# Designs tried in a protein design chat: VHH binders against RNA-binding protein 33 (RBM33). Part 9

Target 1, 73 residues: RNA-binding protein 33 (RBM33), of Homo sapiens (Human) (q96ev2r1098to1170)
Amino acid sequence: CVVSVEGLSSSTTDAQLKSLLMSVGPIQSLQMLPQQRKAIAKFKEPAHALAFQQKFHRHMIDLSHINVALIVE
Short names: E, the ipSAE of ESMFold2; O, the ipSAE of OpenDDE; V2, 0.75 times the mean of E and O plus 0.25 times the DockQ between their complexes.

## First folded at step 5 (VHH)

Design k31 (from b7 with A33T S53W S57Y V102I F104D; framework vhh_5c3l_4; at its last look DockQ between E and O 0.17; V2 from the best seeds 0.00; counts 0 for: pae E 11.5 > 2, grease 25.3 > 24.2, placed apart)
Fold by OpenDDE, look of step 6:
Structure k31 (fold): chain B 73 residues (1-73), chain A 122 residues (1-122)
Amino acid sequence: as target 1 above (73 residues)
Amino acid sequence: QVQLQESGGGLVQPGGSLRLSCAASGFTFSSYTMSWVRQAPGKGLEVVSDISWSGGYTTYADSVKGRFTISRDNAKNTLYLQMNSLKPEDTAVYYCAKGYTIEDSGSYFDYRGPGTQVTVSS
């Protein structure tokens, strides 16, 4: 139930991304990797991770298209 | 290993000011939201302030809003808390805290320092 979010704008805050993630469902954790323009997030429910990937892959955030992938645990 | 060490606490009179610092090591400081939390005598942990990894987003407890300012220097791996207009009710042990997890029991941090005592008294 983990997703990676790549291609983040340098202006995107963890609060903004958290809000986006939580619009799909509750999350357990969020880690920002600013030097990689990347974030890793864990949803409480696997279905929400999948839903987030399907809904927000290639979504525009702060003038940057993000790539969302599911992480195999 | 993750290490956080607070400093700058002490005894001040009401209306006084203190500046807390937190030295971080053992992790990529600039990748994490950091927080100041405090525990007053006989009370539970209270989140005082949060700052995002980049410093572009900050939050404050209603009790400290307008008086406290959180900031960070990612180049120095240091977190700060400027505390102005201090009140006796601000007396507590102040902790630097790392991480963010949303659980059914609420948000918590995966690591915090040993804390620094702040005492506001006339």
Scores: ipSAE 0.019, ipTM 0.356, lowest interface PAE 5.4, mean pLDDT 88
Fold by ESMFold2, look of step 6:
Structure k31 (fold): chain B 73 residues (1-73), chain A 122 residues (1-122)
Amino acid sequence: as target 1 above (73 residues)
Amino acid sequence: QVQLQESGGGLVQPGGSLRLSCAASGFTFSSYTMSWVRQAPGKGLEVVSDISWSGGYTTYADSVKGRFTISRDNAKNTLYLQMNSLKPEDTAVYYCAKGYTIEDSGSYFDYRGPGTQVTVSS
């Protein structure tokens, strides 16, 4: 129930991304990796991770398309 | 300054009910997932329940499913936990928590209140 979010703009904040994740469901963690333009988030429920990936893959944030992938934990 | 204040704890007999409240201030309450976590004597923190910022998604620990109900009132900046059919194993300090992470905290959560004691015994 981990997602990887890649392609983040340097202007996208952890607060913005946290709000987007929480619009789908509760999260256990968010780790920002700004040098890789990447974040890793863990949802409490696996179904929410799938829903986030399906809804937001290739979503545009701050003029950057993000890529969302599921990571098996 | 973020403030979380729990209330509604106390002593109750097995099978009884309590409703916990958490008053929140110092942040935009309606933008955050909120959680109830508890710590039984000599144990680590256990996440009891989470609720999304809109209230549209909730989760529960297996040990409380069907007995506890989390809710929130974003107009009053208040988080609730209705606890029914209480058991001695529910005895713990219950904390209201703003969001949660397992990676970046000196504690388990970003912010938590001082907690309220719930004791379930005859």
Scores: ipSAE 0.006, ipTM 0.181, lowest interface PAE 11.5, mean pLDDT 78
Fold by ESMFold2-Fast, scan of step 5:
Structure k31 (fold): chain B 73 residues (1-73), chain A 122 residues (1-122)
Amino acid sequence: as target 1 above (73 residues)
Amino acid sequence: QVQLQESGGGLVQPGGSLRLSCAASGFTFSSYTMSWVRQAPGKGLEVVSDISWSGGYTTYADSVKGRFTISRDNAKNTLYLQMNSLKPEDTAVYYCAKGYTIEDSGSYFDYRGPGTQVTVSS
């Protein structure tokens, strides 16, 4: 249910990323790690984590291409 | 009430080791990502390491990779940071930080403990 989003622009807001995540499905949590240019998000449903990766891996936000990885736990 | 309490800081010589602990209460510890964040004198906050809900995913700042290890014990509601091969550059106040949900009203750093001082010198 967890995805990491890496390669974020330092200007990308949590609201902007939240909107992108929620376009796929409801999320339980979102933690921004701006100094590492990444975020960790937990979807309520595992299928939405996979769908987000399939749709948004290498997507461009604020002129940066993001990398989406699935995290097992 | 969310409470985070760091311990284990102190004075150590270059090349030495310290283990930091963070006791958490007031929330379901196993449901949140946790981080260690530090602030060196005259510098801004730096995220040192983060760990996922179960510990299956960890990340480290390039400055500490290979030297520091983050871990958690969900049964004891405790977060750890094992710090090896310490350098003068690691001198900072270290904070335990709770991840937050998008529904939380606070910021990432609002859910941190009071900090523990780590000084690396001889």
Scores: ipSAE 0.115, ipTM 0.469, lowest interface PAE 4.9, mean pLDDT 80
ESMFold2 (binder alone), look of step 6: mean pLDDT 82; pTM 0.834

Design k32 (framework vhh_5c3l_4)
Fold by ESMFold2-Fast, scan of step 5:
Structure k32 (fold): chain B 73 residues (1-73), chain A 120 residues (1-120)
Amino acid sequence: as target 1 above (73 residues)
Amino acid sequence: QVQLQESGGGLVQPGGSLRLSCAASGFTFSRYAMSWVRQAPGKGLEVVSDISSSGGYTYYADSVKGRFTISRDNAKNTLYLQMNSLKPEDTAVYYCAKGYTISGSYFDYRGPGTQVTVSS
């Protein structure tokens, strides 16, 4: 139910990313890892994690293409 | 400056209904998820409901599921919470929050709150 969002611009805020994630479904947690240009988010519904990856993998935020990976727990 | 202003709270008997409103200003309301959060006397904060920026996805705490409905009007920058079948356990100060639950119940901004009291 976890996604890794990689390739984030240093200008991308957690609020922007939260808004994008929530456009797909409710999330349980979000951890920003700016030194790695990365964030880890957990959706409340597993189907939303997959939908987010399908919709936003390689999407551009603040002139940077993100990579969305599903993390198997 | 982000501003959130709740209204619609009051005293109601068990089984009654209330509709809360939150007027938002100082940010692009339609770009942010929004939440209703409450704090009962002597308790910590509880996330009651979340709504996505478009309104297409909603979340409800198990304690309110089936009784409460969250909605938003992006043209009016307003968030709503329709509260039905109210119980004494719903007595709390209700806050409108910009954002949603993350580790530690983080919210970017929260309004001053509106008191809901459910008693005879």
Scores: ipSAE 0.005, ipTM 0.171, lowest interface PAE 12.9, mean pLDDT 78

Design k4 (from b7 with A33T; framework vhh_5c3l_4)
Fold by ESMFold2-Fast, scan of step 5:
Structure k4 (fold): chain B 73 residues (1-73), chain A 122 residues (1-122)
Amino acid sequence: as target 1 above (73 residues)
Amino acid sequence: QVQLQESGGGLVQPGGSLRLSCAASGFTFSSYTMSWVRQAPGKGLEVVSDISSSGGSTTYADSVKGRFTISRDNAKNTLYLQMNSLKPEDTAVYYCAKGYTVEFSGSYFDYRGPGTQVTVSS
């Protein structure tokens, strides 16, 4: 139920990304790693992690295309 | 045991400068992104600046861009925040933090120090 979001713009805020994640389902945590242009998010439900990847992989935020990967727990 | 200890806070007049330091121990400091976070009286937490593990990349909140500079010395396990052109609205407790995690409906840091008070007033 964990996703890695990579390719984030330095201008993308945690509030903006949290809003995008929560449009799919409730999240348990969000860790921002701005230096690596990535974030790690944990959904409360595994199905929402998959749905987020299917909907937002390659999505553009602030002129940057993000890559969404599922992390096996 | 992870430990973070801030220092350098104090009372300063508007337009003045302060440099905050954070001494880190109990983890491989050079491997982690570090942050400065503040909490003003009656307000929530604000992440003011982040710095990458190598020091090669930094970010700043819009409220402090152009005035604050974050830096680190990995040989000394120390994080710094140079604060210039201080304003009354910069009055807050400043915390050193090892990364951060935003829980659903809240923000949490893996570890943060006890904080150092910065007061900008005459």
Scores: ipSAE 0.000, ipTM 0.146, lowest interface PAE 11.1, mean pLDDT 77

Design k5 (from b7 with A33H; framework vhh_5c3l_4; at its last look DockQ between E and O 0.03; V2 from the best seeds 0.00; counts 0 for: pae E 11.7 > 2, placed apart)
Fold by OpenDDE, look of step 6:
Structure k5 (fold): chain B 73 residues (1-73), chain A 122 residues (1-122)
Amino acid sequence: as target 1 above (73 residues)
Amino acid sequence: QVQLQESGGGLVQPGGSLRLSCAASGFTFSSYHMSWVRQAPGKGLEVVSDISSSGGSTTYADSVKGRFTISRDNAKNTLYLQMNSLKPEDTAVYYCAKGYTVEFSGSYFDYRGPGTQVTVSS
């Protein structure tokens, strides 16, 4: 399952976000969209996508509040 | 539910002092590192100071080193920021923030208070 992460700080690196995502579970892919302050990540397990959304939605990363949404494929 | 509430802000002249407090509730305060962050007019958020869960370790932004002191009282669930030798460039809304450590990725913040205004002006 896929999640979108919006509201990312310009200072947040792909490595940081990858580590954050991996703290919940393994991912298949991560795409950074710096111009949109956005990233799209695919988890190997749908349950991890949901868990990530529930855990990190509206949390601060690098002093920026992020919005995490599930994307239906 | 997690709650953080700052207090102690106000208007002071350059060279003056303020002591900020942050009352925490809704979580095990002593288990989390805490930070003070600020947002000056027209600028983004910046970390001012951090303190470990036990209070044994502290860090400061270069701009406030030697002037600000962060501390905590875990028995009172309270975070403090002693601000001395205040400068006009310290003018900002000051927030206390709850630390959130993620393995392999470092520390983040998952909650912050509504903030308290600090204005330094002659």
Scores: ipSAE 0.107, ipTM 0.529, lowest interface PAE 1.8, mean pLDDT 91
Fold by ESMFold2-Fast, scan of step 5:
Structure k5 (fold): chain B 73 residues (1-73), chain A 122 residues (1-122)
Amino acid sequence: as target 1 above (73 residues)
Amino acid sequence: QVQLQESGGGLVQPGGSLRLSCAASGFTFSSYHMSWVRQAPGKGLEVVSDISSSGGSTTYADSVKGRFTISRDNAKNTLYLQMNSLKPEDTAVYYCAKGYTVEFSGSYFDYRGPGTQVTVSS
């Protein structure tokens, strides 16, 4: 249920990422790691994590292409 | 209930060193990325350093790179920040943070400890 979002612009806020994630499905948490240009998000449903990766991998946010990976727990 | 408690701050002279500790409880510490965040007098929050859940990856703000070292001991649920070659501009309250947590329904939970004061001065 967990995705890693990498390649974030320094201008990208947690609110912007939450909106993008919530467009796919409900999330339980969003952890920001700004020094790594990265965020970790946990979806309530595993299917939404996969859907988010398929829809938004290589997507452009604030002039930066993001990389979306699924994290195995 | 997430609990984070910092210790190790104090007054040091320029060029000195301090080691900060953060004791964590109320969550599975080994599963989360952790950060050290600071706030200088009259300034906003600055993320100083991040460390991955396993400790295998670390990142530092340019202002502290080469001088500060972040580490963690997952067996002890403790996060550390070794600060060397301290400068007056490092004067700040230092917070241990469990990243930035935004729960379902839009609530923002910023789990930081109460902070520990670091003053670099004569």
Scores: ipSAE 0.013, ipTM 0.211, lowest interface PAE 8.4, mean pLDDT 78
Fold by ESMFold2, look of step 6:
Structure k5 (fold): chain B 73 residues (1-73), chain A 122 residues (1-122)
Amino acid sequence: as target 1 above (73 residues)
Amino acid sequence: QVQLQESGGGLVQPGGSLRLSCAASGFTFSSYHMSWVRQAPGKGLEVVSDISSSGGSTTYADSVKGRFTISRDNAKNTLYLQMNSLKPEDTAVYYCAKGYTVEFSGSYFDYRGPGTQVTVSS
């Protein structure tokens, strides 16, 4: 129930991304990897990870389109 | 290797204060949300508070709002919990946790420390 979020702007903060993730459901963790323009988040429920991917894949944040993928655990 | 070590617990009378600290190492502390989680006698783990990686956003359980303050110092890799107006129901082992939970398996880990005991005398 992990998602990867890629293509993040260097200006996108973990607080912004946490807010987006939590708008879909509670999360267990959020790891920011800014050098890779990437973040990894784990939702408490697998259905929320799918919903987040469906809702926000190719979404624009800070003038950058993001790619959201489900990560197999 | 992720390591978390809590300190600052103890015995205190109702209405008293304690400040918990958590020293973190083995990961990029500034990249992670951190949380305080507690386990009261005979109960499961409950999230008390969490804080964003920069410290700009915090949340609190309803039972501790207005009494507890979470903070972090990313330069010192340290998480804090200021606990004021303590009540007997705050008695628990308090754990520092990487992320929002302490227990899952797989390649994306949440970790917690061994905990520090807080006892509020009735």
Scores: ipSAE 0.000, ipTM 0.233, lowest interface PAE 11.7, mean pLDDT 79
ESMFold2 (binder alone), look of step 6: mean pLDDT 82; pTM 0.828

Design k9 (from b7 with V102I; framework vhh_5c3l_4)
Fold by ESMFold2-Fast, scan of step 5:
Order: sequence, then C-alpha cells, then structure tokens
Structure k9 (fold): chain B 73 residues (1-73), chain A 122 residues (1-122)
Amino acid sequence: as target 1 above (73 residues)
Amino acid sequence: QVQLQESGGGLVQPGGSLRLSCAASGFTFSSYAMSWVRQAPGKGLEVVSDISSSGGSTTYADSVKGRFTISRDNAKNTLYLQMNSLKPEDTAVYYCAKGYTIEFSGSYFDYRGPGTQVTVSS
C-alpha cells in the first residue's frame, strides 16, 4: 500500500503533502525526496493507496501537476 | 543504533564500472525503503536512486537512468549500487540512506552513512 508522488514543487512542504494524504486515510510513513521532486508514502490500508491515486493523479499543488503511482512490494 | 557503512568507491576512468555496497545494522532492514544519495564537490545532495523495502520497486534520477542499478539483499542487510558507463560528472561522495519517516518534519532521511568517494577522471 505504497504510493510514489512525483512532480512536486520545491515549495511543497511535508505538512501540505501529509494533509493531502491524510484526507484519504491514515498513513504509516512519508518520505520526502526534494532533490527528485518526489515523495514516497505508505498507507495503513491498501484501499486508501488506490483511492489516493484515483483522486489525486495529475492534481495541481503549488502550480505543479503531480504524478501518483502505486508501488508493488 | 542505526549504522550504515558504504564501501566500493575508488578511482575509475570514464566508461568504467564500480559496485557500491552498504552494510546496514541496528534496524529491521527489510522493513525500510533505502536510497543512494550523492554530493559532488561544491554542490548539494542529489538522490540517485531508491528501492522499496521488498526490492520490488526502484526509481532513478534522470542523470543515471540506464547506467545505474540499485538492488538489495534483505537476508544480508546489504544495499548495492551497480554503476556502469561512468562519466566525470558522476564524481561525488556516495551515501547510503535510510528513508525518513515523517511526522510533522521536513527531513527526507533519518540516517545516512559516512559516504564513499567515487572519482571518475577524464
């Protein structure tokens, strides 16, 4: 139940992204990778990872469209 | 406590190859995503590659796609970076890093090792 969020603006904070993720469901972890304009998040429930992708793929944050991919473990 | 120790760096000519290793201890290695991060002289940190906890998913910076391969051996608590077709611009200190779990924090890595120097001479 892991998602990769790519295309993040350099101005997007971990607090902003955490709020967006938590609007869908509880998360176990969030790793910010600002050099790659990316973050990796793990949801507690697999269904919430899918729901986040469905709702926020290509969503705009700070004038940047994000790409949401599901990571298979 | 968390310990990460890189090895395998050295001097190579352009077009050469190196394999970096990172020995991890002090945490459940198989439960965490891991990354390779580098810092060239006078520049900031660049995340080169990351790998999921199981090894089933990987990502790469555009600068290294097709040339570098990240892998892990969870039974040995070891992370690897195979570097092929090395270029002078790959010259940097390479760090092994454990992904940082965020709870109201802006840090992207919890821990990183002391690093290993890679020099690609022209």
Scores: ipSAE 0.005, ipTM 0.166, lowest interface PAE 10.7, mean pLDDT 78

## First folded at step 8 (VHH; framework vhh_5c3l_4)

Design m1 (from k15 with S57Y T59Y; at its last look DockQ between E and O 0.03; V2 from the best seeds 0.00; counts 0 for: pae E 13.0 > 2, placed apart)
Fold by ESMFold2, look of step 8:
Structure m1 (fold): chain B 73 residues (1-73), chain A 122 residues (1-122)
Amino acid sequence: as target 1 above (73 residues)
Amino acid sequence: QVQLQESGGGLVQPGGSLRLSCAASGFTFSSYAMSWVRQAPGKGLEVVSDISSSGGYTYYADSVKGRFTISRDNAKNTLYLQMNSLKPEDTAVYYCAKGYTFEDSGYYFDYRGPGTQVTVSS
């Protein structure tokens, strides 16, 4: 129930990204990796992770298209 | 300014039904997942149900699956919880919540309303 969000603009804040994640469902954690233009988020439920990937893959944030992938653990 | 106002609580017998409503204002309701959370006397907060911004995805705690139904009307900025087959264990204050996360085994809420009391007793 982990997603990676890549291609983030340097101007994208953790608050902005948390708001997008929470628009789909509750999250367990959010780790920002700004040096890689990346974030890792865990959802409480796997279905919410899939929904986020489907809704926001290639979504534009701050003029940058993000790539959302499901992480297999 | 975010405002959430619950209504529809009350006293009901076991096996009865209630429908809770939450009127939302001060934010773009259709852009956010919404939740119902509850707190029983002497207990911590429990997330009862979640619904995605579009309404296409829902979550239910095991204790309420099959009995409770979350829904939303994005045109009216209103969140609902239909509660059927109520049990004494459902007695709690029910809160409408906008935005929460689960960190370090705890729930943290961005905003919630003042709550509505639901009491189930014979």
Scores: ipSAE 0.007, ipTM 0.193, lowest interface PAE 13.0, mean pLDDT 79
Fold by OpenDDE, look of step 8:
Structure m1 (fold): chain B 73 residues (1-73), chain A 122 residues (1-122)
Amino acid sequence: as target 1 above (73 residues)
Amino acid sequence: QVQLQESGGGLVQPGGSLRLSCAASGFTFSSYAMSWVRQAPGKGLEVVSDISSSGGYTYYADSVKGRFTISRDNAKNTLYLQMNSLKPEDTAVYYCAKGYTFEDSGYYFDYRGPGTQVTVSS
């Protein structure tokens, strides 16, 4: 139910990422780690976390490929 | 059912060594990349090291590179982590994780063991 999103562009906002996450399903939490170009998000449904990882790994956001990892809790 | 069980943790002094083991069952061990991840108090999960299904690829976090060595014995369904030159910053619960390695540090973990405590303190 938790994904890490790495390789974020410095221009990518939490609102943009939230929108992208929400396009797959509702999220429980989102933590931006701008100094690491990273974000941690928790989906309410585990299936959505998997779907997000499968769909958006290596996806281009603001001229940056993001890396999406699915993290088991 | 997939099961992972870590062992080998404990209390050591700085500069000491530990060897963690992870016994895997309930899946074709040799078909999956495996990882060691850790969680220090108040911090999130950190990938420490991973190894490809065949053992031909290994990854180490910068913080442990040169000190830790990941290996596996597919015949024994066992994952290992040799930890040398341990530091207080290595104090954490260490988990064995079943998952896939993707490009550019992408991972998928679908199972994780209950963890073993590693404490490095003088």
Scores: ipSAE 0.005, ipTM 0.246, lowest interface PAE 11.3, mean pLDDT 88
ESMFold2 (binder alone), look of step 8: mean pLDDT 84; pTM 0.847

Design m2 (from k15 with A33S D50V T59Y; at its last look DockQ between E and O 0.07; V2 from the best seeds 0.00; counts 0 for: pae E 15.9 > 2, placed apart)
Fold by OpenDDE, look of step 8:
Structure m2 (fold): chain B 73 residues (1-73), chain A 122 residues (1-122)
Amino acid sequence: as target 1 above (73 residues)
Amino acid sequence: QVQLQESGGGLVQPGGSLRLSCAASGFTFSSYSMSWVRQAPGKGLEVVSVISSSGGSTYYADSVKGRFTISRDNAKNTLYLQMNSLKPEDTAVYYCAKGYTFEDSGYYFDYRGPGTQVTVSS
């Protein structure tokens, strides 16, 4: 499954977000969309996508609250 | 498990300086905002300073602006607070805190350390 992460701080790097994602489980891909303050990440396991959304929705990264949504492919 | 341990507190004279450190473990340090909070005798918990996960953004309470500097070393999993021009009113237990979040109704953090005593007195 895929998650969208919106509301990212302009200072948040792909390495930082990848580390956060990987704390839940392995990912297949990460796409940063800086102009939209957004990122799209795909987890290898659907359960990890759900876990990430539940754990980190409204979480603060670099003093910015992120919104995490599940994207069903 | 998340662990935070403060160090560097002590007794100093007014106008003196201290540098606090916080050793973090049990989580991906570089992924989280960190903060220093303090509690003075007879007072509630006060947010002193916050730093973003990357270190690119910081917040300071009005009472410490221009005197305190928060920083972090993500490679060392360590948070710092440089305190200059210390005043008696800075006397408090200082805590390192993880996962700071600003909300309209207040502030939140996931964990904090046991704290380190800072005493400013002549």
Scores: ipSAE 0.020, ipTM 0.393, lowest interface PAE 5.4, mean pLDDT 90
Fold by ESMFold2, look of step 8:
Structure m2 (fold): chain B 73 residues (1-73), chain A 122 residues (1-122)
Amino acid sequence: as target 1 above (73 residues)
Amino acid sequence: QVQLQESGGGLVQPGGSLRLSCAASGFTFSSYSMSWVRQAPGKGLEVVSVISSSGGSTYYADSVKGRFTISRDNAKNTLYLQMNSLKPEDTAVYYCAKGYTFEDSGYYFDYRGPGTQVTVSS
């Protein structure tokens, strides 16, 4: 149910990213790791995590292409 | 203190090529997306290309797609722009930029270098 989002712009806010995540499905948590230009999000349903990865991998946010990966743990 | 230094600009004829470099220091280069931004005479700033911190993802303005290639070497803290098939409309000051923010008036950057002039003319 977990995705990592890498390559975030220094200007991308948690509100912006949460809005994108919620557009796919409800999330359980979001952790911003700005020093690593990364965020970790957990969806309530695994299918939504896959859908988010497929839709938004290499998507442009704030002039930065992001890399979205599924994390099994 | 953040420092960015562009080089490699110059005068070239239409159809020619140039390779721009940007030496970066004073920050953790591998942690930031980097951009090339240009300003043509009398015009505003245009984002030419962006590259992710790892180099795994790139963006190009429609006006330069297929002609320009952005790259980076995180071991050498250096950003590059290979510019092929140059056109007169590519004439501009080219800036290397660290980070970026979308604002009311367009794209703004945390820091940019002094720029390097590229002139494409007969």
Scores: ipSAE 0.000, ipTM 0.124, lowest interface PAE 15.9, mean pLDDT 78
ESMFold2 (binder alone), look of step 8: mean pLDDT 84; pTM 0.855

Design m3 (from k15 with T59Y G99L; at its last look DockQ between E and O 0.05; V2 from the best seeds 0.00; counts 0 for: pae E 18.0 > 2, framework grips, placed apart)
Fold by OpenDDE, look of step 8:
Structure m3 (fold): chain B 73 residues (1-73), chain A 122 residues (1-122)
Amino acid sequence: as target 1 above (73 residues)
Amino acid sequence: QVQLQESGGGLVQPGGSLRLSCAASGFTFSSYAMSWVRQAPGKGLEVVSDISSSGGSTYYADSVKGRFTISRDNAKNTLYLQMNSLKPEDTAVYYCAKLYTFEDSGYYFDYRGPGTQVTVSS
């Protein structure tokens, strides 16, 4: 249910990323790691984590390519 | 579907100039902000410049300010990048990118073209 989003633009806010994540499905948590240009998000449903990765991996958001990976808990 | 195709790249000597173009189709060009981004060998993607849908607002990376000029012709669905006083460190693949907002979320998302190679070398 967890994804990492790496390569975030420094201008991307948690509110923006939350909106993007929520466009796929509801999330339980979102942790921004601005010093790493990274975020960790947990979806309520595993299928949504996978769908988010498939849809947004290697796409550009806010002028930056992002890498989306599934985190195995 | 969104289509972006860059052109105008090539080999130039330091101090030379190039003008890149990007032909856009498959969307209402005039409704979206556009960007130029580049990727040098062994480096990550870098935002070079962007321009608002109307052309009234522009952004330049510090490394290209005063040398590069972004512009657009909405009637021709074309984005431009005038590159003057080119330096070896400008060597990279240059991509045209479409910027749009997800519904009412306020979040921006991009598509990019296949890129055009720019090489600056003596």
Scores: ipSAE 0.018, ipTM 0.331, lowest interface PAE 5.7, mean pLDDT 88
Fold by ESMFold2, look of step 8:
Formats: C-alpha cells, structure tokens, sequence
Structure m3 (fold): chain B 73 residues (1-73), chain A 122 residues (1-122)
C-alpha cells in the first residue's frame, strides 16, 4: 500500500504531489521528506499503489523526474 | 556531450497525425533507453513514452496509449514518435530524452534539445 517517490525538485509542493497520487486513488497518508528529496505515500488500496508506480515512474515534475518504488509494509 | 534535436512538429487538425523525430549524437545511442516527454502550456512535463535500448520494450502514458507509437532506428541514431488521432489536449512542446539508468529503483532523464511544438487545433 506504500510507495516511495524520489527525485523530487525542491520546488515541488505537497499539494502538487497529492494531486498526482489522488489521480490514481484515495491515499491514507503523505509524508514529505524535503531534505531527502523524497516523499512516502500510503494508498488505501494496494492495487492503487501498484497502478501509481506503473503510471508515474519516470514522470517529470517541475523539471525533475520522479522515481517510484513500492514499499512492503 | 549529448546532443538531441527534435523535429516534425507543426499545426494539425484534430484527428490528424504527425511523426516526430529526434536526432541524437555525442553518445552511443544504441546503449541507452530513450523517452518522449511533453510540456503543455502552463503545465508541467509529462513522460509520454519510453523505449528500451534495443527497441524491444515500450511504455506509454495512459493519455496516449493506443494512439502514439514510439520507435527508434539505431543505425540512424534517431528516435521517433508516431502520433495518430491527435487531440487538442496533445498540444505541447515535445522533447526527446536520454535515460541514464533503467533499474528496479530509479531512472534519470536528460533532455537537452529545444523541443518541437505540436499544435492541435481547428
């Protein structure tokens, strides 16, 4: 249910990232880790986490690509 | 130094087709996966398609799946995007990008060209 989003630009806001996540499905939580250029998000449904990883790996936000990995809880 | 030059954009009516090309130099083209990315007016960049170094594996964004086809000619160091059934929403500057890594956990994109404008309107 958990994805790690890496490679975030320092200009990427939590609102922008939440919009991308919610385009796939409802999320339970979003934790921004700006010092690591990273965010961790938990989807309510595991299938949405997989769908987000498949759809948004390599997407560019604010001229930075993002890396999306599934995390097993 | 990596050099990428996009071409083939233009003005087209809805439902029309365009074929984009990207001439690559300054690296061993056949050793790297490549991508097309686009930026619509006032919006961020979207990855529209990827292709493996050999051309054997491809990936498409949902918004273009079934309408666009990525291809490459490693003998000519050229990346292509065939764009069919174009919609006004496809209006954007299109860039080709060299992928620096395609591993389980991460990717880098290097887009260095000026891009090519695609405008879909009546």
Amino acid sequence: as target 1 above (73 residues)
Amino acid sequence: QVQLQESGGGLVQPGGSLRLSCAASGFTFSSYAMSWVRQAPGKGLEVVSDISSSGGSTYYADSVKGRFTISRDNAKNTLYLQMNSLKPEDTAVYYCAKLYTFEDSGYYFDYRGPGTQVTVSS
Scores: ipSAE 0.000, ipTM 0.092, lowest interface PAE 18.0, mean pLDDT 76
ESMFold2 (binder alone), look of step 8: mean pLDDT 83; pTM 0.828

